# Designs tried in a protein design chat: miniprotein binders against q96jn8r1131to1294. Part 159

Target 1, 164 residues: q96jn8r1131to1294
Amino acid sequence: TLEFLENHGKNILLSNGNRTATRVASYNQGIVVINQPLVPQLLVQVRIDFLNRQWTSSLVLGVITCAPERLNFPASACALKRAAWLLRGRGVFHNGLKICEKFGPNLDTCPEGTILGLRLDSSGGLHLHVNGVDQGVAVPDVPQPCHALVDLYGQCEQVTIVNP
Key: E = the ipSAE of ESMFold2; O = the ipSAE of OpenDDE; V2 = 0.75 times the mean of E and O plus 0.25 times the DockQ between their complexes.

## First folded at step 12 (miniprotein)

Design n14
Fold by ESMFold2-Fast, scan of step 12:
Structure n14 (fold): chain B 164 residues (1-164), chain A 89 residues (1-89)
Amino acid sequence: as target 1 above (164 residues)
Amino acid sequence: GPEEDLREALEFMELGRELLRKGDFLYALEYFELAVRDAEKAGNPEFLKRVVELLRRLAELAYEHGWYEIAKEALKLAIEIEKEAQRLE
């Protein structure tokens, strides 16, 4: 019963029972959030459906610790400041600043069909999963409650929630 | 307050400039957008003009490297922000 919230970036169109998000314009205004908090051991997964290679960068995923239902989303996830921990390219970001140089594969180069997952472990560590493979702890001690987000930025114009 | 907004704007401008130097054009554009947001909150047309110069440089370099849509978006933003800076003067 995982779905994207109806509150999302202005360039997003939801379909497939709110399980598919499509960015219909430009390269930004494409933030979507999962409809329930990311609780320990819940694995939230999205599949990259469509990449537009006229842009250099691609999707960002991570967590926010503020309530998303009525949040006025900025143009990109990096603008969310202190409430967000984000995986972008090969970096981990908080408050728009890089807090880890290299983590996991380069998200800007993941092809269509890639399945990306977010999971909290029992100690509150945020894990990235790529095609079923746990990449390890990207962010320790995430404040809770937190909510999984995807920013359909740049190349990534469509994602779909998929079951584990 | 405005002083904090200007400090953050400067930090984002410098991060964007470094990304531009590395050829990370769309991320450079993102950080220049963040700098614009903070400079607008501060109501400072001089800072906006500085970001316009960076956006025009980004557009030029992106175009030279074949990233035509990124160049177009950077130029579009530069024109919008230049008008905003003039309005604030």
Scores: ipSAE 0.607, ipTM 0.812, lowest interface PAE 1.5, mean pLDDT 90

Design n15
Fold by ESMFold2-Fast, scan of step 12:
Order: structure tokens, then C-alpha cells, then sequence
Structure n15 (fold): chain B 164 residues (1-164), chain A 89 residues (1-89)
């Protein structure tokens, strides 16, 4: 069963059997990681439960290729160096550098109830799914093993894993 | 060393200033936090005071646009950094 790891950003509170993550303070320190590697064909999905419109930017999701169990997370996913591929707004980022200007929908504008999914295809391509619809390959040839990451940044104060 | 830290701090400050100009308040705040981190390592109170002014401006603009939580975070950081700058002097 898929769960969020107990190693997470300091502003996170886990509940619902570690399947719901809530950011309880500020706008950052909200990184969570799925407890199993993202292996090909596994679809990891989270639902946006609560958005606070006092903030202007929203959640980030993607993958890291380092072991997350003892990782000292930075304040935000965009500060991760080495081993990270992230989707933020409409951009795709590798280790803080924007490598694609526009991919998929704008994550800063997805409403509550949106289900966001990450999946590796058989060729190692990272796919984003939005409400069950495959947006295509955001990142080709992701190194393995890798782990799905969600940053409850800004507006996004709560997510829940769906379809374990 | 301190010279390298100040160069990095200046780069982060300028990126934050550009993001603030574009209205990207939260990312501007993050870059100002990075600038502060490096400036503190360099021990330069004058540079910290420059970042404090930018944080106060960010707080004012965010407040005017109704982003009270962003304004609160920026002002909280500005107060903390102003105290650190005074301590270094």
C-alpha cells in the first residue's frame, strides 16, 4: 500500500494512515515522498484537497533519484540539487534549471479535487496524468531507482494519495 | 570565502528583485531568503540591510494585492534579518 514516508518537510503532518499530508504552517517546508520507488507502470496519484488562495504559487511534483528515507529536505523542492526532476507551474525543472518552458496544464491553477499522477513508461519516460488523462512525457530516460515527490508549496495545503 | 558568498548573495538578490518586479511574490521571497543565507556567511551587514529594504517592499506590494500571508512572511523575515544586521555591526 502506498503511503507518504515519515521523513518529510518539517511543516507536514501526516494523517489517514500516512495517506494524507497537510502543511500546517507557512508556505514551504512541505515536501513529502511516496514510500515505494516509482517503478515502470506504477501510477502514483494524489488529490488536491485544500488550496489557500492567500498564496500565489502552488504544488510541485516530480521525482528524485536519491534515497529519501534519511534525506535532509530543503525548504522547497526547487532548492533540491542533483537527482531531481520537477514539474512546477507549466515548467519542467532538473536540479533547479528550467529544461522545458511549457508542459501540461499550469499546476498553479489546478482546482481542489484535481487528481495528479506520476508514472514511468517502459522506456523510462516520466508521465504526468491529470484527472486520469496522460499529458505525455515530461522527462525522458529518468534514472532508476526514483521516488515520487510532492511539494505542498504555497496554495496547496493538503493532498491525499488515491488508488493505492 | 566571503567574497564568493557575497557574489552569490548578490545574484540571488537580483533574481528576487526581478521576480518581485514581475509580481512573483513567493519566488521573490525564496530568493531573498537565499540571498540572506549567503550574506550572513559573508558577515556583511550593509548587504543584509539592502535585502531588508526589498523584503519590506515585497510585504507592501503583497499587502496591497491582498496577499496578507505573503506580506506577513516577508515582514517577519525582514525583522529577523534587521536584528541580525544590527548584531553584526
Amino acid sequence: as target 1 above (164 residues)
Amino acid sequence: GPEEDLREALEFMELGRELLRKGDFMYALEYFELAVRDAEKAGNPEFLKRVVELLRRLAELAYEHGYYEIAKEALKLAIEIEKEAQRLE
Scores: ipSAE 0.523, ipTM 0.761, lowest interface PAE 1.5, mean pLDDT 89

Design n16
Fold by ESMFold2-Fast, scan of step 12:
Structure n16 (fold): chain B 164 residues (1-164), chain A 89 residues (1-89)
Amino acid sequence: as target 1 above (164 residues)
Amino acid sequence: GPEEDLREALEFMELGRELLRKGDFLYALEYFELAVRDAEKAGNPEFLKRVVELLRRLAELAYEHGFYELAKEALKLAIEIEKEAQRLE
């Protein structure tokens, strides 16, 4: 049911029934998007499978409100300047602008095996879950429809969709 | 046009410089790559040489800290861009 879209960054290879994404080159061009809109009550989870310590920084995750099936992805999620809400390191970003300086754990330091989740509450608040623990509302009032996005940036070279 | 491209390149270069100062090496590399893209489009060899200097500095710092793939990427880009700047002259 839940899969990564076949439209993805050019350095991505999908496997395991499109449930595992591997970045096979460089440090960027690693954006993947979940194949279903993030509707309230849906918890989308990915596990960090492999970190390459020869890079700095790590994965970015969040939501986009544009249609992803035909989108020409930029080199990194941080280059999305419109219709994007992203969690990077400790920060929350909206269309390239930092809107929260310190939210949840530092995503640049999450180890292999960490399970990261995105969920919308009934009021449209975007929640980050880390190893099953709700970190609270990172972004209020996310427009719908929106789509969950993971950028396999830097150290994070592989993630797998996991069921609750 | 070239003026807009060069203005955008300068903005990316300044952002990359600030990230490099903070030790945020990979985002610094990304912004230098964006600066290169726009500077190449503008056809400005002097600006490309300025970015090459920053890329070499980034590669040295990354290598000192054990980020060998990052250092290799930065140096590879620096070499490619130096050749481009020479061709544009």
Scores: ipSAE 0.625, ipTM 0.814, lowest interface PAE 1.1, mean pLDDT 90

Design n17 (at its last look DockQ between E and O 0.52; V2 from the best seeds 0.00; counts 0 for: pae E 2.9 > 1.5)
Fold by ESMFold2-Fast, scan of step 12:
Structure n17 (fold): chain B 164 residues (1-164), chain A 89 residues (1-89)
Amino acid sequence: as target 1 above (164 residues)
Amino acid sequence: GPEEDLREALEFMELGRELLRKGDFLYALEYFELAVRDAEKAGNPEFLKRVVELLRRLAELAYEHGFYEFAKEALKLAIEIEKEAQRLE
């Protein structure tokens, strides 16, 4: 049901019916977006399949509020500015600003096999789920429609969409 | 044009420098690579040499923090860019 969009960062290769994304070069140009809007109660989950310890930072998760189907993706999600709310390391970021210093576990240290999820609550709060555990509201009042985004940055070279 | 490319290169270099100060090494590398891209478009070997100094500093700090493989890759890039700056001269 859920798939990554055919429009993605230039270093991405999709496989497994567009449910697996692999970054095949460098450390960036690895943004993928889920093919359906993140509507309230929908839990979108990805599993970290492969980490390359050559790099220092790892994947970024979040939402974008612009239409992703024909978007020219920048090298990394942080360049999306006003359109994106992002979870990176331990921080929550919007428009180049760190809006929360410490939220959830450190995404730069999550091991292979970790399942990361994004969900909107009924009030528009964006939740992070880690291995089935709700970490709470990372971002309140996310504008809709919005789309779940994964940036296969740095160490994270492969993710697969998994069902709840 | 070259003036716009050089201004953009300077902006990326300063963003990378700030990320380096924060210990955000891979994002610092990304912005230094963007600065190199624009400095090469501008044909400015002097500016490339400034970014090479920052890449060497990045490699040193990354090594100090235990990111040995990353530090080696950053240093290799610094050497490559330094050779390109020399070719442009």
Scores: ipSAE 0.714, ipTM 0.851, lowest interface PAE 1.0, mean pLDDT 91
Fold by OpenDDE base, look of step 13:
Structure n17 (fold): chain B 164 residues (1-164), chain A 89 residues (1-89)
Amino acid sequence: as target 1 above (164 residues)
Amino acid sequence: GPEEDLREALEFMELGRELLRKGDFLYALEYFELAVRDAEKAGNPEFLKRVVELLRRLAELAYEHGFYEFAKEALKLAIEIEKEAQRLE
């Protein structure tokens, strides 16, 4: 069963069998990691449950290749400087550096109800799915094992893991 | 060491400055906070004062765009960091 790990950002409250993450304070400290590592053909999906328009920006989606159980999470994904591939807005980031300016839809403008997915292909390419539609390869070669990461940032205050 | 911390601080400050120009206020603030963290490790009050000015600008712009509570928090942070910089001198 896919769940969020108990090791998470300080402002996160887990519920629904650890399948729902809610940021209950401020705009940051909202990083969560999914328990099972990504493997080829496994589609991991989260649904945006609630957006708070008081803030700008929105969730960050990506993967980490370090041990998530021992990770001391920073306040936001922008502070991850190692073992991290992240999708923010329309950009792709590796260890804090932008490696792609325009990829897929703008995550900052995805409405409530949007289902975002991550999937590894047989070549190690990381795919983004939006409402079931493959947006293409965001990262061409991701080291394995890796874990899906969601940063509930800015507007995004709640997400839920959903089955394909 | 202090030199490395200051280098990291500078990187974060520049990232924040760019985001500020683009109107991405939250991430700008986040990077400024990271810059402050590293500058404090380096014990560099002059650098802190540079970030304070950017935070004040951020607060002003955020207020103009209707993010009043955010602007207030940014300004409070600016004041706190300014006091810290003065204590380090």
Scores: ipSAE 0.425, ipTM 0.745, lowest interface PAE 1.2, mean pLDDT 93
Fold by ESMFold2, look of step 13:
Structure n17 (fold): chain B 164 residues (1-164), chain A 89 residues (1-89)
Amino acid sequence: as target 1 above (164 residues)
Amino acid sequence: GPEEDLREALEFMELGRELLRKGDFLYALEYFELAVRDAEKAGNPEFLKRVVELLRRLAELAYEHGFYEFAKEALKLAIEIEKEAQRLE
């Protein structure tokens, strides 16, 4: 069963059998990681439950390639640098740098209720799903093993793992 | 090594400055923090002082645009980094 790891950002409260993550303070310290590495055939999905639109930026999705169980998480996913490939806003980022200008929807404008999914394909490509619809390959060859990551940043205050 | 860390820090600082010019305060702060982390690894207090000035400007602009709590958080961070720069001297 997919759950968020107990090791997470300092402002996260886990609930609902560790399937719901809530950022309970500030705008950052909200990194959560899925407890199993991504493998082909595994679709990890989260629903955006709560947004506070006072901020201009929102959640980040992606993958982390270093072991997450005992990692001291930084304040935000961008600070994972070379250990992460991230979807933020409309861009794809690695090492804090944009590697693709536009991909998928703008995450900063996704409403509450949006279901976002991450999956590896058979060639190691990272796919984004939006409300069940495959958006294509965000990152063509992700190093493995890797874990799905969500950063409850800015607007995003709660997400829940949902079944495909 | 330290030279590579400072080159990355400069790149992140420049990206943060451009984002600040565009009014993207959260991402500007993100890149300034990346720059600070690399400069701390290199043990370069002069670079940290440059980022402190940018963080104070970020806090000022965010305050002027009504982001009062964010501005206070950015200023607290600037103060903390200034203390670290002084420690490294």
Scores: ipSAE 0.331, ipTM 0.667, lowest interface PAE 2.9, mean pLDDT 89
ESMFold2 (binder alone), look of step 13: mean pLDDT 87; pTM 0.860

Design n18
Fold by ESMFold2-Fast, scan of step 12:
Structure n18 (fold): chain B 164 residues (1-164), chain A 89 residues (1-89)
Amino acid sequence: as target 1 above (164 residues)
Amino acid sequence: GPEEDLREALEFMELGRELLRKGDFMYALEYFELAVRDAEKAGNPEFLKRVVELLRRLAELAYEHGFYEWAKEALKLAIEIEKEAQRLE
């Protein structure tokens, strides 16, 4: 079954059988990674459980193609310079470079209860799903293997893996 | 080596400055952290002091625009970097 890896950002505590991630301090150091590769047709979903309005920005979500079990995580996912495709706000980023100005809804404004999903299509296109609705291809031709990553940044202090 | 680290630190610092100009505090902070790490590898406390000045500017701009969490984070980083610059000297 899907779980968050025990290798995670310093401010994360895992609970609920490693299916819930809580950021217990500050606004950063909140990266978590799913415990198995994102293979075609697998839909990985997380629900936003808690937003702390003291902060301004919110979660970042995407994939990495490096091995996550030994990865030394930076303070935020956007600092990953290699092998990272990330959705932040309305933008799509590859290794720190913005490659799309507007894709899907603004992730900084998604309310508690929103379910966000990542899925690869048969051509290696990375899709974002929002409350069950496919937003289309955010990134074409993602190299494999790749791993789903969530950065509990800013407002987003808790997420839980949910089954389709 | 130290020359490559310093060149990379300068590039990160200038990218951070450009991101700060555009109001992207998240990336600006990360680029300044990268510049600091490379400057420390190069053993260059003068570069660390320049990053501290940029972080103080980031804090001012963030505060003026109501982004208090970014301002606080920039000041925390500036204090840590100042300590490190003193250690290197």
Scores: ipSAE 0.041, ipTM 0.275, lowest interface PAE 4.0, mean pLDDT 85

Design n19
Fold by ESMFold2-Fast, scan of step 12:
Structure n19 (fold): chain B 164 residues (1-164), chain A 89 residues (1-89)
Amino acid sequence: as target 1 above (164 residues)
Amino acid sequence: GPEEDLREALEFMELGRELLRKGDFLYALEYFELAVRDAEKAGNPEFLKRVVELLRRLAELAYEHGFYEIAKLALKLAIEIEKEAQRLE
């Protein structure tokens, strides 16, 4: 069963059997990681539960290829110094560099109730799913093992893991 | 060392300034916080004062756009860093 790891950003509170993550302060320090490696065929999904529109920008989704259980998380995913592939707004980022200008919907404008998913295909391509619809390959050839990451940044203050 | 910290601080400050131009207020604030961290390690009060000016500009623009909490955070950081720059002099 999928859960968020107990190692997380310091503004996170886990509930609902570690399936719901809430950012309880500020706009950052909200990184959470799924408790199992993202293996081919596994679809990891989260639902946006609550958006606070006093902030700008919103959640970031992606993968990291380092072991997350004892990782010291930075304030936001964009500051990760490790191997990370991130979807932010409409961009795809690796090591802080934007490698794709426009991919999928704008994550900064997805409403409450949106279900976002990450999946690896058989060739190691990272797919984004939005409300059950595959957006295509955002990142080819993701190294393994890798781990699904959600950064509850800015407007996005709560997400819940949803089973297919 | 201090010279490397100052180079990194400058890079973060320039990234923050670009994000501010785009209206990306929270990421601008984030990079200004990173620039402050590195400038403090370098012990450079002049550079801290430059970041204070940018934080005050961020606060002004965020306020104009109705993001009052962001404006408050930027102003609080600016005041804190201005005091630290004075201490280092």
Scores: ipSAE 0.684, ipTM 0.830, lowest interface PAE 0.8, mean pLDDT 90

Design n20
Fold by ESMFold2-Fast, scan of step 12:
Structure n20 (fold): chain B 164 residues (1-164), chain A 89 residues (1-89)
Amino acid sequence: as target 1 above (164 residues)
Amino acid sequence: GPEEDLREALEFMELGRELLRKGDFLYALEYFELAVRDAEKAGNPEFLKRVVELLRRLAELAYEHGFYEIAKYALKLAIEIEKEAQRLE
């Protein structure tokens, strides 16, 4: 069963059998990682449960290729300096550098109830799914093993893992 | 050492300034907090005062856009850093 790892950002509280992550303070320190590697064809999905509109910006999601179990997480996913591929707003980022200007919908504007998914295809392409709709390949040739990451940043204060 | 810490602080400050120009208030705030941390390690009160002015600008813009919690956070931080800059003098 998919769960969030017990190693997470300092402001995260896990509940619901480690399937719900809540950021309980501030606007950052909200990184969570799925407990199993993202293997080809596995679809990992999270639902946006709660948005606090007193903040700006929102959820970031993507993959990391370093071992997450003992990783000392930075304040936000965008500060990851190792092998990380992230979807933020409309951009695709690799190790802090924007590699695509516009991909898929704007993640900063997705409402509560939105289901966001990550899937690796058989060629190593990372796909974003939004409410069941495949947005296409955001990142080609992701190295394996890799792990799905969610950063509960800014407005996004709670997400829950949901089954396909 | 202090020279490297100050160089890193400058880089974070400039990234924060650019994000603030784009209206990306929280990422701007985060980079200003990183700049403060490195500038405090370097013991440079003049640089801390530069970050204070940027935090006050962030607070003003956030308030004007209705992000009162961000404005409050930034202003509170600016006041604390101004005191620290005075202590280092």
Scores: ipSAE 0.663, ipTM 0.831, lowest interface PAE 1.0, mean pLDDT 90

Design n21
Fold by ESMFold2-Fast, scan of step 12:
Structure n21 (fold): chain B 164 residues (1-164), chain A 89 residues (1-89)
Amino acid sequence: as target 1 above (164 residues)
Amino acid sequence: GPEEDLREALEFMELGRELLRKGDFLYALEYFELAVRDAEKAGNPEFLKRVVELLRRLAELAYEHGFYDIAKQALKLAIEIEKEAQRLE
């Protein structure tokens, strides 16, 4: 039942029952959001299907606490000014400000086939999972409700939702 | 207003310059695009010319590192914005 919302960045094409997102142009305008709130213990996972190494930097993932169904997305997730917590490279960002220098693996270097997951724990901590391995708490006390977001930025041109 | 737009443009330009220094070419391009947008709203041709020089530098460095699509986009934007700055004069 997990799907990407029909409201997405303009360069996105959804397929596979809205479970696969492909960025069909440029390097940006590739934001997608999961169709239901990220509730505690729900593990949302995406697989990196295709990387174009002619671009630098790669996908960004995280959560937003605004309603995504009619949101006019910016060109990239890092330009989100409303309550957004993002993982980019090795950094953790809140509304464009870096709040942690080094967390987990470098997302810019994850190969095709990598499965990335987001989960809230019972205390509201946001966890990153990489190939099934919990990386720990990236952000404590995430406000609710929140929605899982993936930005198919730069190298990452395709992701697919994967069931646990 | 125009003064606020120019202040925002300067902030984006400085962020882009730092990202360029670190080799984050796509984020540098994005922040220079944001600086251009705000500078155009302010109608400041001198500031646009400063961003053009940074875009040309981005194109050179991206090309040297083998990121030809980034170099092409940066150069295309630089040419477009240089023409716009000349029209504003």
Scores: ipSAE 0.279, ipTM 0.646, lowest interface PAE 3.2, mean pLDDT 89

Design n22
Fold by ESMFold2-Fast, scan of step 12:
Structure n22 (fold): chain B 164 residues (1-164), chain A 89 residues (1-89)
Amino acid sequence: as target 1 above (164 residues)
Amino acid sequence: GPEEDLREALEFMELGRELLRKGDFLYALEYFELAVRDAEKAGNPEFLKRVVELLRRLAELAEEHGFEEIAKEALKLAIEIEKEAQRLE
């Protein structure tokens, strides 16, 4: 069963059997990671449950290639640098660089109820799914093992893991 | 050394200014925090004061657009860093 790891950003509270993550303070320190590696054939999905409009920007999702179980998480996923490939707004980022300028929908404007998914294809390509629709390959040849992460940043204060 | 730290601080400050221009208030705030870190390491109170000015501008713009909590976060940091700059003088 998919759950968020108990190691997470300091502003996160886990509930619902570690399937719901809530950011309870500020706008950052909201990184959560799925409890098992993202392997080909596994579709990890989260639903946006609550957006707080007093903040700007919103969730970031992607993969991390370092072991997350005892990682000291930074304030935001962007600080993970070489270890992370991230989807933020309409961009794809790695090591502080925007490696793709317009990919998929703008994650900063996805409404409550949106279901976002991450999946590796058989060739190691990372796919984003939005409300069941495959957006294509955001990142080719992701190093393995890797883990799906969600950064509850800015407006996004709650997400829940949902099954396909 | 201090020269390298100031160079990094300037780069972070300019990235923060670009993000602020685009309305990315929270990412602008984070880059200003990085600029502060490097400027403090360099022991340069004048550079810290420049970042304080940008943080106050961020707070003004955020408040103008109705983002009261962002304005509070920026002002909180600006006050702390202004005290640090005075300590270094």
Scores: ipSAE 0.600, ipTM 0.795, lowest interface PAE 1.2, mean pLDDT 90

Design n23 (at its last look DockQ between E and O 0.87; V2 from the best seeds 0.00; counts 0 for: pae E 3.6 > 1.5)
Fold by OpenDDE base, look of step 13:
Structure n23 (fold): chain B 164 residues (1-164), chain A 89 residues (1-89)
Amino acid sequence: as target 1 above (164 residues)
Amino acid sequence: GPEEDLREALEFMELGRELLRKGDFMYALEYFELAVRDAEKAGNPEFLKRVVELLRRLAELAYEHGFPEIAKEALKLAIEIEKEAQRLE
C-alpha cells in the first residue's frame, strides 16, 4: 500500500491511513515522501486537494535517492542539495540547480483536483503524468532505488495519494 | 566553517534577489530565510542587516501586489533577524 512516511516536514499532518497529507501551518515545512520506492512501470499519483490562495507558488514534485527514513527535511525542497530531482513550476532541478527551464505544465497553476503522477520507464527515465497524460521524460536517468517526494508548498495545503 | 556558511548565505541571498525582481515572492522569501540561517551560523550581523532590507522590500512589493500574508511573513522574519543582528553586535 502506498502511504506517506511518518518522517515528514514539521507542518504536515497525515490522515486517511497516511494517504493524505495536510500542511496545517505557514507556507513551508511541508515535505512528504512516499513509502515505496519507484520501480519501473509503477505509476505513483497524488491529487491536489486544497489550494490556499493567500500564498503563491505551489507543490514541488520529484524523487530522492537517499534513505527517506533518515532524512532531516529542510523547510522546502529547494534546499535539498543532494540526491534530489525536482519539478517546480515549469522547471526541472537537480540538487538545487535548474537543469531545464520549461517542462510540462506549470505546477504552480495546476488547479484543485489535478492528479500528478511519477513513473520510471525501463531505461530509468522519470515521467510526469498530469491527469493521466504522460508529459514525457523529465529526468532521463534516475538512480534506483528512489522515492517520490512531494513538497506541499505555498498554495498547496493538501494532497492525497490516489490509485491509477 | 563560518566562511563556507557565509558563502552559502550569499548564494541564497542572490537567488532571492533574482526571484524578487521576477515577482516570485514566495521563493524569494524562502531563499532569504535560507540566507539568514547560514549567515547566523557565520555570526555575521552586517549580512543579516542586508537581508533585512531585502525582506522589507519584499514585504512592500507583496503587499502592493495583493499578498498581505506574504508581506506579514516577510516582516515577521525581518523583525526577528534584526534582533539577532543587534545581539551579535
Scores: ipSAE 0.520, ipTM 0.793, lowest interface PAE 1.1, mean pLDDT 94
Fold by ESMFold2, look of step 13:
Formats: structure tokens, C-alpha cells, sequence
Structure n23 (fold): chain B 164 residues (1-164), chain A 89 residues (1-89)
């Protein structure tokens, strides 16, 4: 039921019933979006399947509040200048601006097999989960509706949606 | 408009230069690409030429530090931008 949208970055191929996304070229053009908006307590989880260590940075996670089905994706999530909250490295970014210097673990160091999760709490707070462990509130007041986004950036060449 | 596009392009280029100085080759490449896309919208060939020089430096450093895929992408972008800068002249 949870799948990646057919509207995705140019370097993405979807497989496994649209539950697996693979970046098949370059280091960018790898944005994918989950096909359902987040609702309070829905946990969206992806597993890192493959990392290519010839790149130096890794995936970006986040949410967008614009309708994703017809969105013209930029090359990378970092170019989303409107209605986006992103977790990158250890930082939290809103519309290209860093709003938190350090939150949770460094996403650039997560190994293959790591399961990363996003959910909203009842107050609209965005939580990051790492291997089942809640890292707390990354963003306290995300507007709804919003959709979970993964940018298969740099090292991250494949992720798969997994059940909680 | 074009002035805002150029302002954003300059900000991205400066971020890319700082990241390159720190040895963060991947995000340096990313921010140089963002700078180029905004500068292309503004139609500024002189700015594009500045980024070509930065991309060639990035490729050199990335290759020396064992990141040939980043170096290849930086050179590919530099070639594309150089053609676009010549076209805009």
C-alpha cells in the first residue's frame, strides 16, 4: 500500500512493486516521494539497501507540503526552496535554510541495512526513527498534508520501503 | 527575476567555494550545479565562466583525493557550462 510515486527523479528506477527505488546514474536526480500523505502516527520506513562509497555524502530525508504527483523535481532535495523540511547529515533544513545545526545521528554515516523512519506525532511534530529508535522531534510544527521524501543522494543508490 | 536569480547563484557559488576549501567535494559540486542553473536563467555568461574554473579545480582535487566519479561529474558539468557560456555571448 505504501509505494514510491511514479513521479520521481530522472535517475530513479522503481522496482519491487514500486517499493524499491534505485539511482542508476550519477550522484543526484534521485528524489522519490511516498504515495500517501503522512497522517499522525503513520510510520514510513525505508531500509538503505546499497551504498556506493565512491561518493562522499549520503541520502536526505524529509517532507514536502505541496502536491507531489505533478511536482517538477529539482536535481536534489537541497534545491527545494518552498514547503520542504529536510534532514541532511546532522542538520535540519527548511526551504534551503538550516534551522537546526545538530539533530539525531549523522545520516551520512548510516551503513547499509539501516532502517530510517519518519512519522508525525499528534502535535504535527516530525520524528526521525533509526533502526526502530525514536530520535525525537526534528521539526515541531509541520503543516499538513505532507508527504515523506527520500533523496537517493551521493552514496545512497538503493532504498526499500519496509513495514514497521 | 534575473537579479534574484543572480543573487541566489552568487550565494550558491560562495557556499560551493567554502565547501571545496573544506574538502567536501560532493556538496561543492552540488552547489556549483545549483549556481549554474540560476545563472543560466539570469543569462550571465561571465558568472558561468567563473564556475567553470571552480569546477575544474574541484575535479583536480577530487581526483587527487581518490574520488574519480566526482571528478568526472565535475568535468562533465564544466564542459556543458562552457558551451552554454559561449552560446550566451
Amino acid sequence: as target 1 above (164 residues)
Amino acid sequence: GPEEDLREALEFMELGRELLRKGDFMYALEYFELAVRDAEKAGNPEFLKRVVELLRRLAELAYEHGFPEIAKEALKLAIEIEKEAQRLE
Scores: ipSAE 0.286, ipTM 0.646, lowest interface PAE 3.6, mean pLDDT 89
Fold by ESMFold2-Fast, scan of step 12:
Structure n23 (fold): chain B 164 residues (1-164), chain A 89 residues (1-89)
Amino acid sequence: as target 1 above (164 residues)
Amino acid sequence: GPEEDLREALEFMELGRELLRKGDFMYALEYFELAVRDAEKAGNPEFLKRVVELLRRLAELAYEHGFPEIAKEALKLAIEIEKEAQRLE
């Protein structure tokens, strides 16, 4: 069963059997990680439950290649540097820098109820799914093992894991 | 080492400045925070003061554009970094 790890950013509260993550303060310190490695063809999905529009940017999705169970999470996912490949706004980021200009929808404008998914293909390509629609390969050749990450940044204050 | 950390801090500061120019307040805040982290590793109080000035500018612009909570967080960070810079001196 897919759950968020009990190790998470300090502003996170887990509920609903560790399937719902809520950021209870500020705009950052909201990183959560799925409890199982992202193996090929596993689709991990989260639903955006609540957006607070006093902030201008929203959630970040991606993968990390370091062991998450005892990681001291930084304030935001970009600070994970070389360990993380991230989808933020309309860009793809690695090592804190933009590596792809426009990929998929603008994550800063996805409404409440949007279901976002991450999946590895057989060649190690990372795919983003939006409301069941595969957006294509965002990152080729992701190092393994890797883990799906959600950064409840800015507007996005709550997400829930959704089964297919 | 400190030289590498300072070069990375400068890169993040310039990325933050560009994002601020575009009105991407929260991403600018994020990059200024990354710049501070690297500059603290380098032990450079003068660089930290430069980031403080940018954070105060971000706070002014965010407040003007109707985002007082972003302005508040930027000022909070600026105060914390200013204390760190003074301690390093």
Scores: ipSAE 0.709, ipTM 0.854, lowest interface PAE 1.1, mean pLDDT 91
ESMFold2 (binder alone), look of step 13: mean pLDDT 86; pTM 0.860

